# VHH binders against Type II restriction enzyme BgcI specificity subunit S.BcgI (bcgIB): the designs that were tried, part 45

Target 1, 341 residues: Type II restriction enzyme BgcI specificity subunit S.BcgI (bcgIB), of Heyndrickxia coagulans (Weizmannia coagulans) (q07606)
Amino acid sequence: MNNLIKYSTFLISDLFDVVIGKTIDGNKAQRNENGTPYITRKATRNGFEFMIDGEKEKLYSGKLPVITIGNETSKPFVQEFHFFTGTKVNICIPKLDLNRNHLLYITTMIENATKMFSYSYTINSTRLKSLKILLPIKGEEPDWDYMNTYISKILSNMEKNFDVQQNDGVSDLRSLKDLSWSQFKMDEIFSINSGVRLTKADMKPGNIPFIGATDSNNGITEFTSSTNASFDGNVLGVNYNGSVVENFYHPYKAVFSDDVKRLKLKNYPNNKHVLLFMKVVILQQKVKYAYGYKFNATRMKEQIILLPTKADGTPDYEFMEQYMMRMENKVVGRTTEKEAD
Below, E stands for the ipSAE of ESMFold2; O stands for the ipSAE of OpenDDE; V2 stands for 0.75 times the mean of E and O plus 0.25 times the DockQ between their complexes.

## First folded at step 17 (VHH; framework vhh_8dlx_2)

Design p8 (from p1 with S104E; at its last fold request DockQ between E and O 0.72; V2 from the best seeds 0.00; counts 0 for: pae E 2.1 > 2)
Fold by OpenDDE, fold request of step 18:
Structure p8 (fold): chain B 341 residues (1-341), chain A 122 residues (1-122)
Amino acid sequence: as target 1 above (341 residues)
Amino acid sequence: EVQLVESGGGVVQPGRSLRLSCAASGFTFSDHAMHWVRQAPGKGLEWIGEIWYSGYTFYNPSLKSLVTISRDDSTNTLYLQMNSLRAEDTAIYYCATVTTTFDEGYTSQDSWGKGTLVTVSS
């Protein structure tokens, strides 16, 4: 009997103490790489701008983790470190002892709740406190275990698919400058398939990620048990509406909204590294389509991208893979000293 | 920190040419595509064009004949050459780029300069 997860509505103020961060003017902030995170109302990078030195009195040094929400962007981010804040940053402090996973789940629900509001919707502290979010419940209380398990599973699946272990020997050390680049149409490189419209009203609660046209949380906007023709995995989801051009690699199976295109490689096996390379390439077009050039399905297909090419004029997928492997290695500290030069 | 500083704006007569510059710092300039965007008074942002690290350029079809984008990687400078300027070209011109951070799960951020005002008036 698939115990249908029940959901209920909760006020943010019921779950969180909401405070306004002490304002530091970014223009006056003293940057220090060894300083403290400076969190602003940015919609990206978890609100992180740069590291700064600041007055201790302005530091959020309270309970961790917390959620920060900028008034203008209304994007929630989980913060796991003490931080300084810019202007108009709300700090949601859990009333309960919640972990990162709980907050990640909640951030998703906050985003869902705020999407209903026009782009012009500014969330001030008052509005934030009165914001209602849907959470899974056990009895009359949020099901914290479920949320934790759910997020853990997602993260684990993401990690497993991140063959972090295959130290596949980096053999290609060429830089991007060392390569020949060629133009390719998107539809030459990718099979492009549409998502399917699935409204929240039609969604049944479940554990399958629903990918919407968001710029955060790897595109995950909901979890559902409702599947449709868009059910897919090991794919690059590219936003065609909403946060246009934003895209995420999905090693796991997910359901995709009609605002997201599913991209798979035509002439090369889909894999994490190549698709992540493509992600970066596609993101280079973000400015183009975000600010004055309409992004649609037709234009997506015809969009020219620059890719490294082999001597025969074909994309150098091997390089892409190796390059991204190198990047990954750098991030995880696997770089031997020699590559740091 | 990514810094983009536009310069070269000013008042110019119709039919004249103008070259804008964008000084870039805080990132590896040569590895990034660069964009020009403008905003006319009372209008939305309009993408002008881009230049990739490979030197390939793409332009807004509406502006292609009037603009040339170039870059000097040795000086971390982006250029916008505008010819035959018209009154309708009056705008704040911005340079922009998208940076990707691999250390944080390949997140991206767009960065913009403060812009330089170009006024085309007789």
Scores: ipSAE 0.461, ipTM 0.807, lowest interface PAE 1.0, mean pLDDT 86
Fold by ESMFold2, fold request of step 18:
Structure p8 (fold): chain B 341 residues (1-341), chain A 122 residues (1-122)
Amino acid sequence: as target 1 above (341 residues)
Amino acid sequence: EVQLVESGGGVVQPGRSLRLSCAASGFTFSDHAMHWVRQAPGKGLEWIGEIWYSGYTFYNPSLKSLVTISRDDSTNTLYLQMNSLRAEDTAIYYCATVTTTFDEGYTSQDSWGKGTLVTVSS
């Protein structure tokens, strides 16, 4: 079905009005957890810094959703709430009535376009307006229905994976500091499998996520119909080049770049919450890998990970699962299944 | 929001010891690994070491015998003890941590203090 999709290029300025946000200086931003999102040039966390109180006249209060992208970082993000901006944040306002899914598809295409022309490519309003992106078409026009349906299926699959793991009866409430911990080599805990090189020139457009060594969009850098030996799912994808040790859980099937390792548990079923616990503890070593010990494929197997243990000295995977479920439930505000009846 | 504030820097004579502090707020300190990093004049950032919420410490091998990292979870304070200071130890010293959201995306946030200057001179 998807093997018949045709693609064409489109100018950003033909699809969007591009404006610079009205700047609030970060030093003057008054933090308030009940305030309004403050969006900056940050390349992660959807551009979000913190919540602020700001001057009403500086609020972006126009049409939603929109795309924000900072001049230096070139990372596009979809914004669904009104927001304040830091310095030199572009706001791409759709000329058509586009929804969140259309914009999510477009953000991936913007990122691909900037990487295709130069790894040192920087965005400004002029360059952004003249940027060409590749979109699926029906006839000569963008196929908005295809983009919406495609993104909807990906997001629905991701949401189902999170919800399937929820348990009303989370019973283990211990704090991390109160546990027994032991050192393990990564190779003792994980089966570590390489990705496979697939160049953009060889990559056919399609609906399968391609995972690269990035720090955003759950690692997705492209959508392809091309597959190879790296085609896999229900894994933790860990970067060892690009955005080193950044890692994402992939409940869905994807194709993985040779810059990303796929990690699966050796001695426990691949469980979403256990893998997300592993994500958290791996990320806590990020500063070491950025400014100290260099991280690479060989050294990944030898790296030490600290894990909670049972009385027999083995990893306490049940605790890890319960901890992440508890933390996820508290943040998302989910009711227990028993209380929802 | 995550806040990290270093203190205890200043001018010290070679051979002297110095203890730096990092006051932490805006996150559950006891659930996070903490790091010390320094930057000497004209140099890049150099990782000194880390301490985990389990009490385990790991050090840059080049500095292992010269530094000790500790934490006090009751006061949300991280410490760096430096001994037998040399001119090479002149640097801005930063504390850092990485936090992760537990909602959709499970994204990380790197947080750094503004640093405290240590100058080792006679």
Scores: ipSAE 0.514, ipTM 0.838, lowest interface PAE 2.1, mean pLDDT 81
ESMFold2, look of step 17: ipSAE 0.512; ipTM 0.824
ESMFold2 (binder alone), look of step 17: mean pLDDT 80; pTM 0.789
OpenDDE, look of step 17: ipSAE 0.315; ipTM 0.742
ESMFold2, fold request of step 18: ipSAE 0.429, 0.492; ipTM 0.799, 0.827
ESMFold2 (binder alone), fold request of step 18: mean pLDDT 80, 79, 80; pTM 0.789, 0.787, 0.790
OpenDDE, fold request of step 18: ipSAE 0.428, 0.393; ipTM 0.793, 0.770

## First folded at step 19 (VHH; framework vhh_8dlx_2)

Design r1 (from p8 with T100V; at its last look DockQ between E and O 0.39; V2 from the best seeds 0.45)
Fold by OpenDDE, look of step 19:
Structure r1 (fold): chain B 341 residues (1-341), chain A 122 residues (1-122)
Amino acid sequence: as target 1 above (341 residues)
Amino acid sequence: EVQLVESGGGVVQPGRSLRLSCAASGFTFSDHAMHWVRQAPGKGLEWIGEIWYSGYTFYNPSLKSLVTISRDDSTNTLYLQMNSLRAEDTAIYYCATVTVTFDEGYTSQDSWGKGTLVTVSS
């Protein structure tokens, strides 16, 4: 019995109390690493700007977790800590006791709902309250269990595929400045394959990530049971439409939109660290493609990238891997220090 | 916070040269590629060129003969040398960079200066 998940529309105001942040003079806010998160209308980093010392009266110290949405960016983020924010950020406080997974699901639905609106759509508190989102239902109520399970599965799958490769002994401590760099064509380094067009109408609900040309959520725009020739994993998905040049590593199997190119290494085994290095390299060219050249498939193939090279002129994939491992270790170390504190 | 501050703009006669500067702060300048972009009145943004941390430069083919990009990592300064300026080169010139931060993944942020106006007029 293919239990067809039914969806219904819900108003944000039915699910959330929407409030705005209090004015913080960012210029007067003292940066303090041991302070409190300052959340802004940023479209990235979960809205996080920096840690600050602020007036207690301006702190959001209410119910957690919540969703923050910047007026201009319309990007929803789940916040799990108390934070400072400004008047241009909406705070969506759940009316029910919702957990992180529920809110993550809802953020996805908010993003989907707002995509229909032109880049010019500013979500103010009034508009946000009137925003309708689609949610799975059990009877007439949102199916919270479904949402929770759904997100849990996704996260679990991501974690399983995130083989924390054991800190294999970082042996290469060279800096980027110490390296020789050479020019390579993208098609020399990568096999480049197109995604396949799959419309929302043709998508069946499922657990397979669908990768669209977005700049958030690791490129995941939908989950589907529909597969096609684009079904692939351990690949770098690069947007050539939409959020151009944005790209994400996918250790898991996914279906890819026709607006996304799948990149795999030709002469080196695909692995997380090398592909993440490549991600960074490609992102550095974002300005070029955003304002100078249309990033089409042909141009992507012919695009020259700079890579570290060995003495023989070949790409130094080993360095790339080691470098990214070091970067990861540094981040993990910082997190552990914060947890120890 | 990433800060980029362009300078050196002004009014210049056709055929003259001009050197723009971009002072960078708030990130490791030497580890980032830097870009120059311009916007002429009533036109869209136009990519001029870029310089990588290795010193490699890439230019818009339409402007390659007229511009040179350089950098001084000791002073965190990006330069744009423009020669044989024409009226069509009148624009606001921006320096830009993409910073990548590792926070639960690699995220990128575009940073732009406020720009400096270059007016080429007889």
Scores: ipSAE 0.394, ipTM 0.758, lowest interface PAE 1.4, mean pLDDT 86
Fold by ESMFold2, look of step 19:
Structure r1 (fold): chain B 341 residues (1-341), chain A 122 residues (1-122)
Amino acid sequence: as target 1 above (341 residues)
Amino acid sequence: EVQLVESGGGVVQPGRSLRLSCAASGFTFSDHAMHWVRQAPGKGLEWIGEIWYSGYTFYNPSLKSLVTISRDDSTNTLYLQMNSLRAEDTAIYYCATVTVTFDEGYTSQDSWGKGTLVTVSS
């Protein structure tokens, strides 16, 4: 079963060719929203700054997907399109024909390994090549099929209602601007539970996602067999240290860092679509918390959220569910049309 | 393609008022909270405030009473009214929004205009 998975360490240089991207300075990059992605060492938004026209000789045009990781930030991201780079961006090019899911698993393990660095110890290409990461094995080799299947299962569970939503008879077509809205304290809407500290020393390898305060990989920073009182599922995980306001829906069971709050609905069945509506509403605050108000992690219960309401002033959870099902149906229609070509 | 274009900047004398506009396209404007942010010379970005699709506004407390944010969903236009301008209000003013892609994973993307310069001087 799950506790039979074996693990071993692997050098990054055994799995990847590691190169530094050919730098385009930001002030020399001609911004063009029809151009090519400009990837920097920033720790958010998949490393993406904006689209540019750059010198063709500086384009990363090799194999895809790859991992980018900035020296100072040490934050790995999977890149699926060709791109230009800013300064000090490493490109990890798989030696094998690896897919996106393999690389998503690996980025989680890279982040775990880099937690051993102090603030005065930055990663560079040489240090990255010698970095050891823990991977599941089959025999003495990485178990690529296990990694792919595990990530696929997590992602598929997030989208399990994909086919069912087309046939659920979505009937509420109101626009957001045409609704009644009211302010609510988050404590009125959510049961808010803190994660529980689980140190690296106490973690054992496994297949249970460990959720940290990150902005990528659905919040997963490690895979463990260790559990504690935070072991929970079907929740919205909301960061309040590290990548503040970033949040992820976790249909699966996971263990949660003490830097992530677990949110469940108090007065409505805890379902994917309502929680994803809440995700959208929370994310729309991100500019404020990046450049204005400090997010007060201690006072998350007092934070105000705007929600659509019914005539009696209570939250319109049925609308929230219907709205997100509508949005999901548009994705199904587009995906089906693409695959037909 | 999300596009945000600010306009209405220029040179104004202290104590005067100015209204900035932000023309939006490439997304459903009425479904998004909109933000104003500014950057004074040599300084970092400073959040001014936001307006929600319900019309609710929230402001940086240090700028409250000096600014008013409004929106016109029929023209996809965001506005910033600034009153009693001071020299320290000299800045490039940006509009911004966060869009969420429903295609995969409900990921967010910050989108910014190129800004409009407001210079408060005599």
Scores: ipSAE 0.551, ipTM 0.855, lowest interface PAE 1.7, mean pLDDT 81
ESMFold2 (binder alone), look of step 19: mean pLDDT 79; pTM 0.784

Design r2 (from p8 with Q109E; at its last look DockQ between E and O 0.32; V2 from the best seeds 0.00; counts 0 for: pae E 2.8 > 2)
Fold by OpenDDE, look of step 19:
Structure r2 (fold): chain B 341 residues (1-341), chain A 122 residues (1-122)
Amino acid sequence: as target 1 above (341 residues)
Amino acid sequence: EVQLVESGGGVVQPGRSLRLSCAASGFTFSDHAMHWVRQAPGKGLEWIGEIWYSGYTFYNPSLKSLVTISRDDSTNTLYLQMNSLRAEDTAIYYCATVTTTFDEGYTSEDSWGKGTLVTVSS
């Protein structure tokens, strides 16, 4: 008897008390490996950024587990530890005594509910409270046992396949001060390609990220099924219009607006760590182009950047990679990224 | 917290020189590029120049002949030397920097001082 699971709609506000985090004074917050998790609105790593020492009054020390949802990313995460967070993060506190599995199921349903809305759907606390999600029911109530069992099965299957991301090996421990720096033109370092104009009217809904000249959400402004000549991946997207100089690394394939330039390394394999290093370098130009120069395509090509160099005068890409790996390892070593897929 | 405090501004006669200072705190000064920006009355912000690691400097071409930027990492101080001042150089002068954090994968924040007023008048 294929017991057809029945679903019903529930309001988030019926299931959760929704509150926002408290602003952490950055001046008072110190990074401490033995501190408390700082959860942000990021869409990855369960929202975890780093461990901090903060003011006790700013700590979420209430009921656990809870769901956190960033306003901009709309990505829900289950939190099982007390944490610090900001005002742009919603904390969903269960009204009932729910366990991690229940909340994991609910996070999936939240994601599904939000996907129906354009990726531009910003979930503020008000909208979140009004969000309707589908849940399996037994009678008129959510079937909590079903949800628990369902998630347990999934997790059991995933644990079998979960490759613990090994910390990237670090061999270079030099500091930035220990390096020789040299000037390079951006067009010497990068191949620079333009995005292509794609209007909203011409966009069909899909799963391909569309990268616009925004300063948030890793540059993603829409999802589309429409592709064009800008379809590219493993690239640094740099805004030359809109949020000028802002840039994001895209390991995935995406479509790029005409307001975004696609940068790839000319003389080194494109990879996450080097391109992230370059991201930081390029961001140093923000003051210059925000207030002094228009950041047009020509100026971008001719822009001088400073990079670490080897003895032969070439960019030290290996250092860049190692440096970013170290930075990443510092963050990862502190968080057991249980990727709750 | 990043703090930048400009000093050295005041009233100066045309043709004179002036040296501005910016005291920096709350970040590793020696690891950051520093900028000078100015805003004349009724005008927008104008980038003057920057000093990077190892003392590399870049200037606005319109101002290159009139300004020199330097830094002292031992005292966390940024300097702007201005020569042959003109009435057109009357402005609030700001020092600025961009700090990068790991927030959302690597975010940047620009920090500015409160500025120091330079008035060039006969």
Scores: ipSAE 0.364, ipTM 0.749, lowest interface PAE 1.4, mean pLDDT 85
Fold by ESMFold2, look of step 19:
Structure r2 (fold): chain B 341 residues (1-341), chain A 122 residues (1-122)
Amino acid sequence: as target 1 above (341 residues)
Amino acid sequence: EVQLVESGGGVVQPGRSLRLSCAASGFTFSDHAMHWVRQAPGKGLEWIGEIWYSGYTFYNPSLKSLVTISRDDSTNTLYLQMNSLRAEDTAIYYCATVTTTFDEGYTSEDSWGKGTLVTVSS
């Protein structure tokens, strides 16, 4: 049985009306915790800066959801609430009644298509309208049901690994500062395996997530049917080029770019919560790698990571697991109390 | 809301020492690594060093002998001690951290102070 998904290219202008948001200058944005989201060219947190009060004439109050994408950053984000914008934020308004999952699929394809843009070749509304993206089709039109189902499956797999009911068993309540800590080389803790280069020229369209060196969409930059030696799952994918040290946990099987290392624990079962603890600890070094402390693949194995230890000097993986479960429980408890009100 | 406020900058003569402070709020300070970064006039950002929750410090090798980073978790304050200051140390000094929201995606974000100006002259 052949699983032949047909693909075609589409112009952004065929799928979206593209407008520039009406700018509120960040220096003049009046912060208000009960206000309206302020979306900027920020490459993280879905473009969200903070809540503001703004002139109603500048509010994007149209159709939802939409995609925002900043000129210089070229990072697309799905917006599900009305918002104000900072400077040079494009708003892609679907011509059809599309849902969040449709737009998440599309943002992945936009990000892949914009890899060639730089600050010397800045995207604008005209260039964005002319951008071609690859989408699955049914007949000659995008297969929206396929995109929704595929994204829903990926998100469902992530939710299965985020088992809030199993987090109730937390018994270790120590703070990080109250622990014994020791230095470890990354190579002592992880099996570190390179991704494998797979260029667009060699890539066939398909259903397998391709993980690139990005800071969004859980690292997914493309969907492919091509596999290689990097095909793997239940790993931490850590960027060592592009968005350096950004990292994502991948419970699902994927193919990994040669700019992303796959990390598995050497001396402990690959555990979602331990790997997420590692994610947090690794990200806390991001500032040094962003601003001139050069990072390279050779040095990842030699990179020092600080971990909590047991009395015998070995890493306290059980604490790491319980700490992350505890942090997740705090988030769930806050959301549950809000919903009950 | 994460807030980082640097202080202790000013005009100082070459050869003297200076201690900068960074007051932190809006996050659990003791659970976060903290960084110092500077920007000299006409230059890019230069990472100075970091201090972890364990008290471990790591420095830019070019600055290692010139600076000391410390933290006081009881007052949520990060410090940068600079000794034997030279004109080349004139810069805006920033503290920074990376915070994580433990929600669906474990999202993270860089947070920066406004900076404090240190001028080393005459």
Scores: ipSAE 0.453, ipTM 0.793, lowest interface PAE 2.8, mean pLDDT 80
ESMFold2 (binder alone), look of step 19: mean pLDDT 79; pTM 0.784

Design r3 (from p8 with S30D; at its last look DockQ between E and O 0.21; V2 from the best seeds 0.00; counts 0 for: pae E 2.1 > 2, placed apart)
Fold by OpenDDE, look of step 19:
Structure r3 (fold): chain B 341 residues (1-341), chain A 122 residues (1-122)
Amino acid sequence: as target 1 above (341 residues)
Amino acid sequence: EVQLVESGGGVVQPGRSLRLSCAASGFTFDDHAMHWVRQAPGKGLEWIGEIWYSGYTFYNPSLKSLVTISRDDSTNTLYLQMNSLRAEDTAIYYCATVTTTFDEGYTSQDSWGKGTLVTVSS
């Protein structure tokens, strides 16, 4: 008798206290590899951005685990560590004593509920509280045991397939201070491609992110069904108009404004970690172009950046990747045995 | 709060040298590139140069021979040495940096001081 699991609808507000993050003063916060995870509205990597030192008063140090949901991305993530976050991230604190598996199940149901909404649906705290999700029930209450077992089974099956050894591959523990740095031209490091002009009038509504020359929301200004030659992903989008030099990594496919340049690595596989490293490096040039040096395509190509280098004088991409991986691992609680020593 | 305070400006004769200072507070130079920018009367802003946390310096090619940027990490002070000053160097000089904000994700904002006036006149 296939015991048909019954489902019922629950409000997020019935299950969670929903609060928003506290604004972190950038002047008081510093990037620190030994710091605390900063969770943003990113749709990837559990929302993790950087490790930072921040004001203690701004730290979420409450009950764990929790679910974070960015307003624009609506992507839910389970957080198991204390973290910093901004006002555009919702923190869902369980009213009950729920474990990671429970929350993982719930995140899936949240995603399912939000998929029904057009990408244009921004989830603010008010809307989130009113969000209805389906959960398995025992009687009139959520079946927590079922959810736990279900997720455990999935994870167990995944672990069997995931060679855990490959993700633990942080071998480079050098600090930025330990590195040799060299000068490189942007065009030596990156292939630089332009976006394409697409006006709002010509833009049809859809689910494809449109990247404009903004300094917020990961560069996303619209969602469209209109594509053009700029359709691209796994790329660093750098503004050369508008919010000049501001840049965002886009792991997803997007359409890019003509005010945005698409940067990809020339001599290394294009990957998230290296591009995120490059993002920070490029941002250091912002003042130059914001306050009096005109930024154009030619200047962008000729722009000199400082990068860590190997003994042979080539960029140390491996270091960059490892460095960012270390940051990610710290957020996920994966301590390399060597740091515990 | 990030604060940048320029000093050392004044009236100087052509051919003379001048050293400007920028006292920085609220952050350290360890992770920040620092910039000098100037604005001459009736003209737009002109980038002079920058110094990275690694100590590397870059200059506007038009001014490279006339300026040197340095820093003192112990005092968190940025310097602009100007030599062989000309009338055309008359301007308000600003120091600037990029600051990071952690609202709505990882974002950067420009910060600059109030500036110090340099007048080159005979």
Scores: ipSAE 0.399, ipTM 0.772, lowest interface PAE 1.2, mean pLDDT 85
Fold by ESMFold2, look of step 19:
Structure r3 (fold): chain B 341 residues (1-341), chain A 122 residues (1-122)
Amino acid sequence: as target 1 above (341 residues)
Amino acid sequence: EVQLVESGGGVVQPGRSLRLSCAASGFTFDDHAMHWVRQAPGKGLEWIGEIWYSGYTFYNPSLKSLVTISRDDSTNTLYLQMNSLRAEDTAIYYCATVTTTFDEGYTSQDSWGKGTLVTVSS
């Protein structure tokens, strides 16, 4: 029983007041670890550069949360604290009282809609205001409760899996450089399954994530009720077009674009931590695929990956699992809200 | 913050050798693959090669006999040795790496140095 969720398009200007932040030049920003976030056009790490002191007249001190999106990068981020901005950062201020989850859903839809601007045209405030995004509706209005609940379920599922793994004992503390490593073909390690083309025109609106070849929002570019042969979960989704070799772990079920391969382990139980180790190793090859080797579906199967090995020459999946648990334990033990000073 | 600083560039006669360095800080160097990339005047970026924390190297096939990449984990330094330099090797040479967070999204960050100019002239 799939419930039918209706969708409609909305202009950004119908949902948000869009302003340009008051610029503090990066060279003039006075770094202060106890100061205020400095948000730029950076396409990573939520747009965050570092903490600064700045002139209070340049502070965005209005309604929260908001979305920031840089003109050249077109990458939207949710901001929950007041902040200073670098050059050409748009601030989308909700006209309604929306929460973080509402805005996380919307950033996914903005990312899809702005893909063309990042390649050919600089987005500006006028183009952003005219941008149309698809949102679920109840009656003729956005279904804010649905969006909140859907994001909450995604985040809760990821958090539950993380917490369960934290209490597993970590006994292997070796550094990566101290291991034996060997070369393996990708097709020795993974079953590699293609996504299936599903165009925006053919998508019916829904609550199933659609995974595209992007570098953000855990790969989610749309939400659909349509499924096809690519419908799958507990996989690593690896881009081979668009944002090449960017990849995301999907504990949940999703539908995958024909620009994204789904990878599962062939010779070991398919678990989160081993797949995330593989994510890290694959990402470290990103530079060569951007500027060297031409990456395509045929080459993925023959591509060489380096993995740590046991004495018998087979991949050391137990080490990979323990390494990622160790790295996650370090993150869980320190958060920005629990950090000293 | 991740910082990568290239050095060792300059004007070099054809046929000579040159060694470039990349000083790295702000991340655990031992756990990251490192890359060299170059950009000749008026051209796009060209990947030269990479070196992994395991010591394995992989090179652009068109360059593999001309370059050697090495790393010194005790000094957090990446090296590019170039031999038999030609005019077409004139370029800005960059080092690069990709770092990953281990939180909710396991997101990555590409980090590049500012580059060092190598000019090969008669």
Scores: ipSAE 0.528, ipTM 0.831, lowest interface PAE 2.1, mean pLDDT 81
ESMFold2 (binder alone), look of step 19: mean pLDDT 79; pTM 0.778

